# VH-VL binders against q0atu2, part 336

Target 1, 119 residues: q0atu2
Amino acid sequence: MLDKKARIRTSREYRNVFEKGKRLSGRFLIIYYVENALDNNRFGFITNKKIGMAVIRNRIKRQLRAIVREYQGQVKNKHDIVLVARAGIGKSSFEGMEKDYIAIMKKAGLFARNANKID
Below, E stands for the ipSAE of ESMFold2; O stands for the ipSAE of OpenDDE; V2 stands for 0.75 times the mean of E and O plus 0.25 times the DockQ between their complexes.

## First folded at step 16 (VH-VL)

Design yj9 (framework fv_ivicentamab_arm2; at its last look DockQ between E and O 0.68; V2 from the best seeds 0.81)
Fold by OpenDDE, look of step 16:
Structure yj9 (fold): chain C 119 residues (1-119), chain A 119 residues (1-119), chain B 110 residues (1-110)
Amino acid sequence: as target 1 above (119 residues)
Amino acid sequence: EVQLVESGGGLVQPGGSLRLSCAASGFTVSDNYMNWVRQAPGKGLEWVSIIYRRGSTEYADWAKGRFTISRDNSKNTLYLQMNSLRAEDTAVYYCAREGSSDWYYFDYWGQGTLVTVSS
Amino acid sequence: AYDMTQSPSTLSASVGDRVTITCQASQSIDSWLAWYQQKPGKAPKLLIHDASSLESGVPSRFKGSGSGTEFTLTISSLQPDDFATYYCQQWDDYSGEAYTFGGGTKVEIK
């Protein structure tokens, strides 16, 4: 599980990312990202009802958290990043989500240049 | 030098089966996202299937249940098993590698192999 | 599959002409668009990825532009080697297909 300090938890924190951050869309994800004043990154996750029932949305969130944890150490510091799941993600594989996450994060320039797990 | 070479195409009767191969050189198939794309005579390009780095697969809706994408890492070869073939499956079949490992475009293609389904 | 409207289907032009091909996506794909060139009996060749990034070895007379739902491939001065069929391509997020191609544009000699 992501450390509590690595989570976006309040509505105010989410609003700040949406209002001040940049937006980038991928096949299954949309990311909003903005620099923060902390020494760590924070991640937020949003799954809307278009994805499916609550059990599906919770599964998707769990999978996205797993992906974020896997690559957390390779993300540039001092960022708030919100992942919004797109409607089609419910039909995607875990690898599909992972591929999309990596592709979007690369395009956004959020991975370190020497990231070991990033091809 | 990166190279993809398809083989296995030929004439087959409706309801028959065929296995296509794509021999890769200059890169490792299992480290890349590999795809099959087909093109009916005089028509456009149509995506068929993808195999991910850890082995997950996706198929076009029309291909599900009849087509199977796989690979042999020891041979650095991609395969497409085609069953219950129909006349409308007549096409040149290309294997294609996705560019930059995790981007949604195809940077290398084989020469293609022709599959003709006819009585 | 998502519908990618590519226009025109056929284009007759002369050497030296400025050629413009358009691809319209059914929804915003930001810059996730690629352009390919295909000659008869040959596999498609990647020309442009990420909407505007020219692939290595591709002449500078080829230019990709656009974002969101509207994209354009421009050949500033058509050369004899440019007569071919061109395709745009995007990902597909919901339709059951991972990728969608435009219908193609055949650039032929006038």
Scores: ipSAE 0.895, ipTM 0.944, lowest interface PAE 0.5, mean pLDDT 94
Fold by ESMFold2, look of step 16:
Structure yj9 (fold): chain C 119 residues (1-119), chain A 119 residues (1-119), chain B 110 residues (1-110)
Amino acid sequence: as target 1 above (119 residues)
Amino acid sequence: EVQLVESGGGLVQPGGSLRLSCAASGFTVSDNYMNWVRQAPGKGLEWVSIIYRRGSTEYADWAKGRFTISRDNSKNTLYLQMNSLRAEDTAVYYCAREGSSDWYYFDYWGQGTLVTVSS
Amino acid sequence: AYDMTQSPSTLSASVGDRVTITCQASQSIDSWLAWYQQKPGKAPKLLIHDASSLESGVPSRFKGSGSGTEFTLTISSLQPDDFATYYCQQWDDYSGEAYTFGGGTKVEIK
């Protein structure tokens, strides 16, 4: 889905984003983001047990990865971005998560243009 | 010149049904997140339901199973089917649009249509 | 679900007064807060989105402030057209309601 270079993989990489990054909370998601020294973006995903059982958490993570992949071409480069699922996300629809992602990424100034043009 | 016009309100007995309509002009209903919000006489505002751009829906818990939001894209019209009505459903019902560039806020509202549920 | 506490429920004021209305969220909502004005028999009108961003055509005497859990709407010099009920509104991340409103503040002529 996301290629290997676009993924945050190590504990050190995650820690850097949490410790040095900016934080913005939406309805279903929290994002942490920080400028990196690369030419590309990297994305990480956190779902914890408070959200629900493993099957629910895995579905959420898969859906979030699909959303990020759909809009990744519109994200300003050189950022490490961690998406943290909030507790209420387990009862959300795909469209609810997608709406929230677009809204918080725009508010964070990480989109190059208004994503409201998608149908 | 965005305009929303509700209709279909009236007097109904407990246990009855009504279908509310919201005719939209100046924008396309299916390109936007559309909501119903109600207000009991002398009381505050209460969210009822949303329909997402691709047709996913959410409902307030008290409305689930009794109310159905829908739309007819050829008529550019939003609907609320209300079944098993109760006295506490007496309210003015508004349709409302979320802003085209700033979601989670209702930038246009209809004038409302009054639903009265009484014996 | 997150609740919104709006205060006061009613206030009496004179033309020219500075008026402050507050909303409190039970958990942080960052700046995802709207303010609406509603006159009797009319639909609500959006005044402010994103806590402090003034809608087009709304007079500059209206100012929204706050983030996190505490928010204010200030009218710097109350005008006759401003006697109305004001509501704040947020999103909710629980399945019960997608949006919740404050209980309202009725601004009355003293």
Scores: ipSAE 0.806, ipTM 0.911, lowest interface PAE 0.7, mean pLDDT 90
ESMFold2 (binder alone), look of step 16: mean pLDDT 89; pTM 0.926

## First folded at step 17 (VH-VL)

Design ca1 (framework fv_recibokibart)
Fold by ESMFold2-Fast, scan of step 17:
Structure ca1 (fold): chain C 119 residues (1-119), chain A 121 residues (1-121), chain B 108 residues (1-108)
Amino acid sequence: as target 1 above (119 residues)
Amino acid sequence: QVQLVQSGAEVKKPGASVKVSCKASGYEFTDYYMHWAKQAPGQGLEWIGEINPDWGDTNYNQKFQGRVTMTRDTSISTAYMELSRLRSDDTAVYYCARAKSYWSFDAFDIWGQGTLVTVSS
Amino acid sequence: QIVLTQSPGTLSLSPGERATLSCRASQSVSSKYLYWYQQKPGQAPRLWIYDASSRATGIPDRFSGSGSGTDFTLTISRLEPEDFATYYCQQYESSPYTFGQGTKLEIK
């Protein structure tokens, strides 16, 4: 589980991200993201019936939390980010979800770059 | 067909705790935030807090922070609000209400019938 | 927190008359986050107007909502007997989500 501080908890904040945020679609995930006025990043998650039965949705939820936590240190500060699981995510592997997450975060410019490299 | 049905009236002594239930039917329980509101006798409405029934995240009005706990059981589509260390001024009707947080319409469109909690000796 | 002040507290009118109910916010509230509810004695509130001006399903067209920023109004063009109730405005602009104290419409 992410720290309480790193979670989007209110319905109003979810609505804010959806209304004002940018959207990027990956293969299994869609992200909505907006800059916040806080010291840290916050993550929200949306999983719906399109994914499958409760057993599948619970697996996806566990795996998404694990992936977000693992890469938390690479995400540029001061963003609210909502991950929406697409219907096809129920058929993905953990590695497939992880690759998709990394790809969309890089495409969004949300992963921090190495400060010692100049290109 | 869409309904929220709350548990029955409770009478409690000062210092006790009360746990009110709100059973949802006719819609996908995890797609709507569940909110709770208080209405003291002859008074207006006061928002207590909200819970994301899919992920369990909560947000409470600071006035109730430390005394209120919101939970849910997705297997029976039921939300709960527990209020502890009850005082006389907690005597009120408590309502649950749903709101859709994501897709633009997040008014409290469906309400439970209310649960009267009386705090007296 | 955003404070919503409704006026008048009680409005005494007869059927057939026009009612105008005010809701003022202590801070700017986007119209899409302002709602009105009707409540009758012994009943739960019922959503009446959303997005400041849109009628909820089944609400008669004699009801209209208007306003923006800090000033919002609920108007009933020709009161019917069933319209006598308490009306609450509510904001969803920021947590805690607050209600006004209510305006009670009563028969004169």
Scores: ipSAE 0.711, ipTM 0.868, lowest interface PAE 1.1, mean pLDDT 89

Design ca10 (framework fv_recibokibart; at its last look DockQ between E and O 0.55; V2 from the best seeds 0.00; counts 0 for: pae E 11.9 > 2)
Fold by OpenDDE, look of step 18:
Structure ca10 (fold): chain C 119 residues (1-119), chain A 121 residues (1-121), chain B 108 residues (1-108)
Amino acid sequence: as target 1 above (119 residues)
Amino acid sequence: QVQLVQSGAEVKKPGASVKVSCKASGYEFTDYSMHWAKQAPGQGLEWIGEINPDSGDTNYNQKFQGRVTMTRDTSISTAYMELSRLRSDDTAVYYCARAKSSASFDAFDIWGQGTLVTVSS
Amino acid sequence: QIVLTQSPGTLSLSPGERATLSCRASQSVSSKYLYWYQQKPGQAPRLWIYDASSRATGIPDRFSGSGSGTDFTLTISRLEPEDFATYYCQQYESSPYTFGQGTKLEIK
């Protein structure tokens, strides 16, 4: 799991991202992102009942955390980023989810253009 | 009907622990943060902490840090607050209350009925 | 932490009178993050005003909230018998989400 310092942990922090952040929608994910005053990025995750039962939500959550961890070093610094899972994500493969994440993050300008999977 | 129902009154000795439950109904449990507040007899309200029922992430008032643990069981839409190393000044009514972090406001719009915890030797 | 100071501590008035309750913050609080609650003896608090000036569902229009920055006010234009209670302001600007010490509105 992500380190505590790399996580959005308070309701107020989430609200800040939703209120002040930019919104960008992908096929399976919606991201809200805003600059923070820290030296590190923080990630939050929203997996509401729309995406499926608790078992599905938990699986998606684990997968999203794994994806975020894998590419964490490639994300531009000083951002709070909230990932909101869309309803269709439950039917997606991990690879599809990862591809969507990369695409949306690039579109948001949070990844370098040459960002790729870390071996 | 949206409501929060808390567990019954507790009587504890100093040094013991107490675990109060708060069962949510009538809404999606994971869509709202769950907060806890303390109200000593004849005193005002004091914020204890919050938990994100979806992620399990917690944020505690430093005053209670190290003695309070907030948890949740999403399968039964129930939040828990455990307070350890109880002392006499922990005697109070404890409330759970929900707040929506993604809405236009994060006010505590629904409250539990409160749980009286009495700490006495 | 942000400290909220309410005044007066106790307000004694009669039905029909106007009540003005003050909530002062130790630092600036956005109106979006200022709330008022009403509490009667033996009951849980009830949301009364949100976003500094918006009445919660079912709250009579004789109640109004105003203010910005560090000074906020709850006003009751004409007191009704059921309005006598303790009122708390709360900030959600930053953690910990502190409450004022409350103003007890009692019948004269």
Scores: ipSAE 0.831, ipTM 0.933, lowest interface PAE 0.6, mean pLDDT 94
Fold by ESMFold2-Fast, scan of step 17:
Structure ca10 (fold): chain C 119 residues (1-119), chain A 121 residues (1-121), chain B 108 residues (1-108)
Amino acid sequence: as target 1 above (119 residues)
Amino acid sequence: QVQLVQSGAEVKKPGASVKVSCKASGYEFTDYSMHWAKQAPGQGLEWIGEINPDSGDTNYNQKFQGRVTMTRDTSISTAYMELSRLRSDDTAVYYCARAKSSASFDAFDIWGQGTLVTVSS
Amino acid sequence: QIVLTQSPGTLSLSPGERATLSCRASQSVSSKYLYWYQQKPGQAPRLWIYDASSRATGIPDRFSGSGSGTDFTLTISRLEPEDFATYYCQQYESSPYTFGQGTKLEIK
């Protein structure tokens, strides 16, 4: 699980991201994201009935939290980001979800540049 | 059918604690925040606080901070609100209500039937 | 905290008449975070209007919500006997989420 300070905790904070945030869709994920007035990033996770049974949805949430935590250091600071799982995610591999997350975060401009990529 | 079913009426003495339950059915328990509201006899509604059933994170109205604790048990889709150090002005009907974080709206769309808590000496 | 003030406190009307219920906020509230609930004696509140103007499922079209900023209104175009109840507005703009004190709609 992410540290308490790195989580979107209240229904109103989630609603703020949905209302004021930008939306980008990947293959298995949709992200909503907005700049915050804090000194850190916060993440939220949404899985709906379309994904499947509770056991599948709980697995997806756990795997998404693990992916987010792994790449936490690459995310541009001061953002609230909500990950919404699309219906097809239940049939994806862990690697497929990870790849989709990286792709969508790069497309959103939320991943910091890798200094080693610049000659 | 989507339902929230609350525990039965309680009678408590001043200084005691009360724990009210709210059992959810007909929907995915962890997809909706659970809120609690107070309604004193003949009075309006007062928001007490909320819990995110997935994370367990809580947010309380400052008026009740230090006296209220909200918890949940995901294995039985049940939320709890415990109010401590009860006073006579805590006599009220307590409601649970769900709200969904979504792009469209986040209103209290389903409510429990209410639990009457009477505080008397 | 945002204070919601409803007026009138009691509104006495007859079936067939138009009802206009006011809800004023002490600070600006986005229309997306203004809700109305109906409550009858002995019952839990029921969501009536969400996002200031959208009717909840099953709510008759004689009910309409409007307003923005600090001034919101619930209108009932032609009162039916079942409409006599207490109506509460509620804001979800900022914590603590607050309700107005209610407008009791009663038969004249």
Scores: ipSAE 0.297, ipTM 0.766, lowest interface PAE 4.1, mean pLDDT 88
Fold by ESMFold2, look of step 18:
Structure ca10 (fold): chain C 119 residues (1-119), chain A 121 residues (1-121), chain B 108 residues (1-108)
Amino acid sequence: as target 1 above (119 residues)
Amino acid sequence: QVQLVQSGAEVKKPGASVKVSCKASGYEFTDYSMHWAKQAPGQGLEWIGEINPDSGDTNYNQKFQGRVTMTRDTSISTAYMELSRLRSDDTAVYYCARAKSSASFDAFDIWGQGTLVTVSS
Amino acid sequence: QIVLTQSPGTLSLSPGERATLSCRASQSVSSKYLYWYQQKPGQAPRLWIYDASSRATGIPDRFSGSGSGTDFTLTISRLEPEDFATYYCQQYESSPYTFGQGTKLEIK
């Protein structure tokens, strides 16, 4: 789904975001984000063992990737952004995750200022 | 209980390919990145690359770019490293090692036993 | 790439002596990205020190890691017979994640 250049790929890249970035919590997600030196955004996804078995965790990760891809055109460039799934996310719907993502990205100021409202 | 078990030693001719397997047990395979390293006889360690078992994304040392392919099969918790167009300086022990694939900063805490690949003309 | 140069190449000592192993990086490495491994002949490497100074699980107190920037040290306060092995440093600062060439600690 996401272009390979738009993915956070290495442990060092993840560490940079967690160590230097800002943190915001939503109902189902936590985001960490930091400015990067690129012309584009990069996204990372973390699902932990508390969420459930591998089948459930893989489903959640795929759903989060789909949500990020849907809204990526509205995100301010030059950011590395890591989405961390919270323990309760396994019981969420796709729509619940989507609303949480929109809310937390708005609160972080990461949506472009002139972007159209998204439903 | 946590273990990485690699495939057995191989003898290959120059120009051939070799595919080494690394089977994980005792932990959630997709929670840890898998790395591969080379150790030529009597020499030190050289990092070859890594694969994220969850996504399948890879990151290779440029020295091996174009000759190495890393894959995995999550249904059997197994990672693979294939090295093509073998030459005599590829003779080495090849290791797999896991590292945490999340925000934690863990080193290579579990290593496979190593696979000796001998390239002889 | 970051080159790690270990010294000495071989260190010959007796049990009970103190050992000091050096690892120098060609570029600055955060302490959180510097690791040490022990390897004995015929065996895989084993994680020994992580984050430059933190001992891995089960590693005795006689092992101590230190350093920052480009200069890192592994110290063994009183050598035991089981400590004779080759020790490698590794950086995880930037890809490729290079190792030093190793210091062989051998019994005299």
Scores: ipSAE 0.005, ipTM 0.622, lowest interface PAE 11.9, mean pLDDT 87
ESMFold2 (binder alone), look of step 18: mean pLDDT 93; pTM 0.946

Design ca2 (framework fv_recibokibart)
Fold by ESMFold2-Fast, scan of step 17:
Structure ca2 (fold): chain C 119 residues (1-119), chain A 121 residues (1-121), chain B 108 residues (1-108)
Amino acid sequence: as target 1 above (119 residues)
Amino acid sequence: QVQLVQSGAEVKKPGASVKVSCKASGYEFTDYYMHWAKQAPGQGLEWIGEINPDWGDTNYNQKFQGRVTMTRDTSISTAYMELSRLRSDDTAVYYCARAKYSWSFDAFDIWGQGTLVTVSS
Amino acid sequence: QIVLTQSPGTLSLSPGERATLSCRASQSVSSKYLYWYQQKPGQAPRLWIYDASSRATGIPDRFSGSGSGTDFTLTISRLEPEDFATYYCQQYESSPYTFGQGTKLEIK
């Protein structure tokens, strides 16, 4: 579970990211992201029933939190980032989701360095 | 048909707790934040707080912080607002209302019918 | 917190007249985060105007919203009997989200 200060908690903050943010699509994830006026990054998540049954959605939610938390230190400071799970994510592996997350974050310029190749 | 249906009226003694339910139907429950508002007799509306029904994150008006708890059960598309240590000035109609947390205009467009909570000794 | 002040508190008019209801914010509110609601006695509030100027579904075109910054207005061009109700403005700019105290529109 992410630290409360690292999560987007209000509906208004989500709406800000969708309205002012940039959008990038990966294979299983879409991200919306905007620079914030804070000293830290905040993450939000959106999942849909189209992903699958409750057991699948709960697995995806757990795995997305774990991935975001693992790479938190690589993310360029001062951004609000919303991850939207695409319908096909329910059929992905953990490694597939992780790879997609890293790829899309790098494409967005949100990773300071290449996360997979950092010593 | 999109609906929010709230639990029935409650009469409570000072110091008790009340838990009001709001059952959603006709839309994806987890796509909309659930907000709660208070309206004392003959008065205006006061926002209490909000909950993300997918992830469970809450945000409360500081005026109610420490006395309010918002929860949800996604298996039955129901949101709950519990108010503890009730006082006579908590006598009010309590409303739930949905708000989509994307940039769409689907904010506060659907409200529950209201639940009258009366606090009297 | 942002305080919304509505004026007048009560507006007494007759059917056929124009009504102008004001909502003033203590600090700037983006028009995208200003809403108006209509409420009749014994009923839940109903979304009337969103994004300061956009009519909600089913709302007659005699209603118009306008304004920006700290000054917002709800106008009813020609009052119908069904329009007599209490109107609330709300800001969604920053938490805690707040409502004005309401303007009660009553028949003269």
Scores: ipSAE 0.732, ipTM 0.873, lowest interface PAE 0.9, mean pLDDT 90

Design ca3 (framework fv_recibokibart)
Fold by ESMFold2-Fast, scan of step 17:
Structure ca3 (fold): chain C 119 residues (1-119), chain A 121 residues (1-121), chain B 108 residues (1-108)
Amino acid sequence: as target 1 above (119 residues)
Amino acid sequence: QVQLVQSGAEVKKPGASVKVSCKASGYEFTDYYMHWAKQAPGQGLEWIGEINPDWGDTNYNQKFQGRVTMTRDTSISTAYMELSRLRSDDTAVYYCARAKYYASFDAFDIWGQGTLVTVSS
Amino acid sequence: QIVLTQSPGTLSLSPGERATLSCRASQSVSSKYLYWYQQKPGQAPRLWIYDASSRATGIPDRFSGSGSGTDFTLTISRLEPEDFATYYCQQYESSPYTFGQGTKLEIK
């Protein structure tokens, strides 16, 4: 999982990303992102009850953490990024969610055009 | 109605721990951070920390770091603040308050009624 | 941490008078992260003003908030008996989120 330094932990910083950030939507995910004044990236997550029952939401949370961690080294430095899970994400596969994440990050210019999973 | 209802008053000995609860109703519990603040007798308000009730991430005022732990139970829409190694200057009324962090930014509009914690020898 | 200093500490006035309460920050605070609360003895604080100048739901229009940067003001144009209470400002600009020490508004 992402260490504390790589997570958006405060309500104020979430608010900053939503108020000042750019928005980009994919099939299962929406990202909001803004440049920060730090030396690293920070990630936040919004998952709500519309996704499904606790079992489904817990699976989605686990899979989102795994995907973000796998690709964190390929994300351009100095950004606060919030991932918002869309209602339909509960019906997605891990691979579908991963593909959507890569696509939206590339489209946002936060990820290399030919980004690949870090082994 | 939107409400935050806190647990009742507690009397503790120095060195003990206290765990205060804050039960939310009338809104989606995970859409709002839960903040905690204290007010010593005859004094002003002091912010202790906050918790993301969806993901469990916390952020504490350094003054309380190492002695405070914030948790939540989403199945019963309840947030908890535990303060350990109690001292006489921890005698205070403790409050919870909500703050929305996405979609809209309603903040600190709803507070719990307060929990008096008395630390005495 | 950002320190908020309120003045005066105690303000003694009569109903019908104008009250002006000050909140000064040690560092710049965006107006959208400055809040005012009213607190009466034995009660929880109640949100009074948010975003430096917006009245919370149910707050009478005799209350107004103003200011930016480091200087913020809460004004009550014509005091009513129910307005006598302690008022706190709070910043939500940066953690730790701090409160002023309060201004006690009391009947002269």
Scores: ipSAE 0.810, ipTM 0.898, lowest interface PAE 0.6, mean pLDDT 91

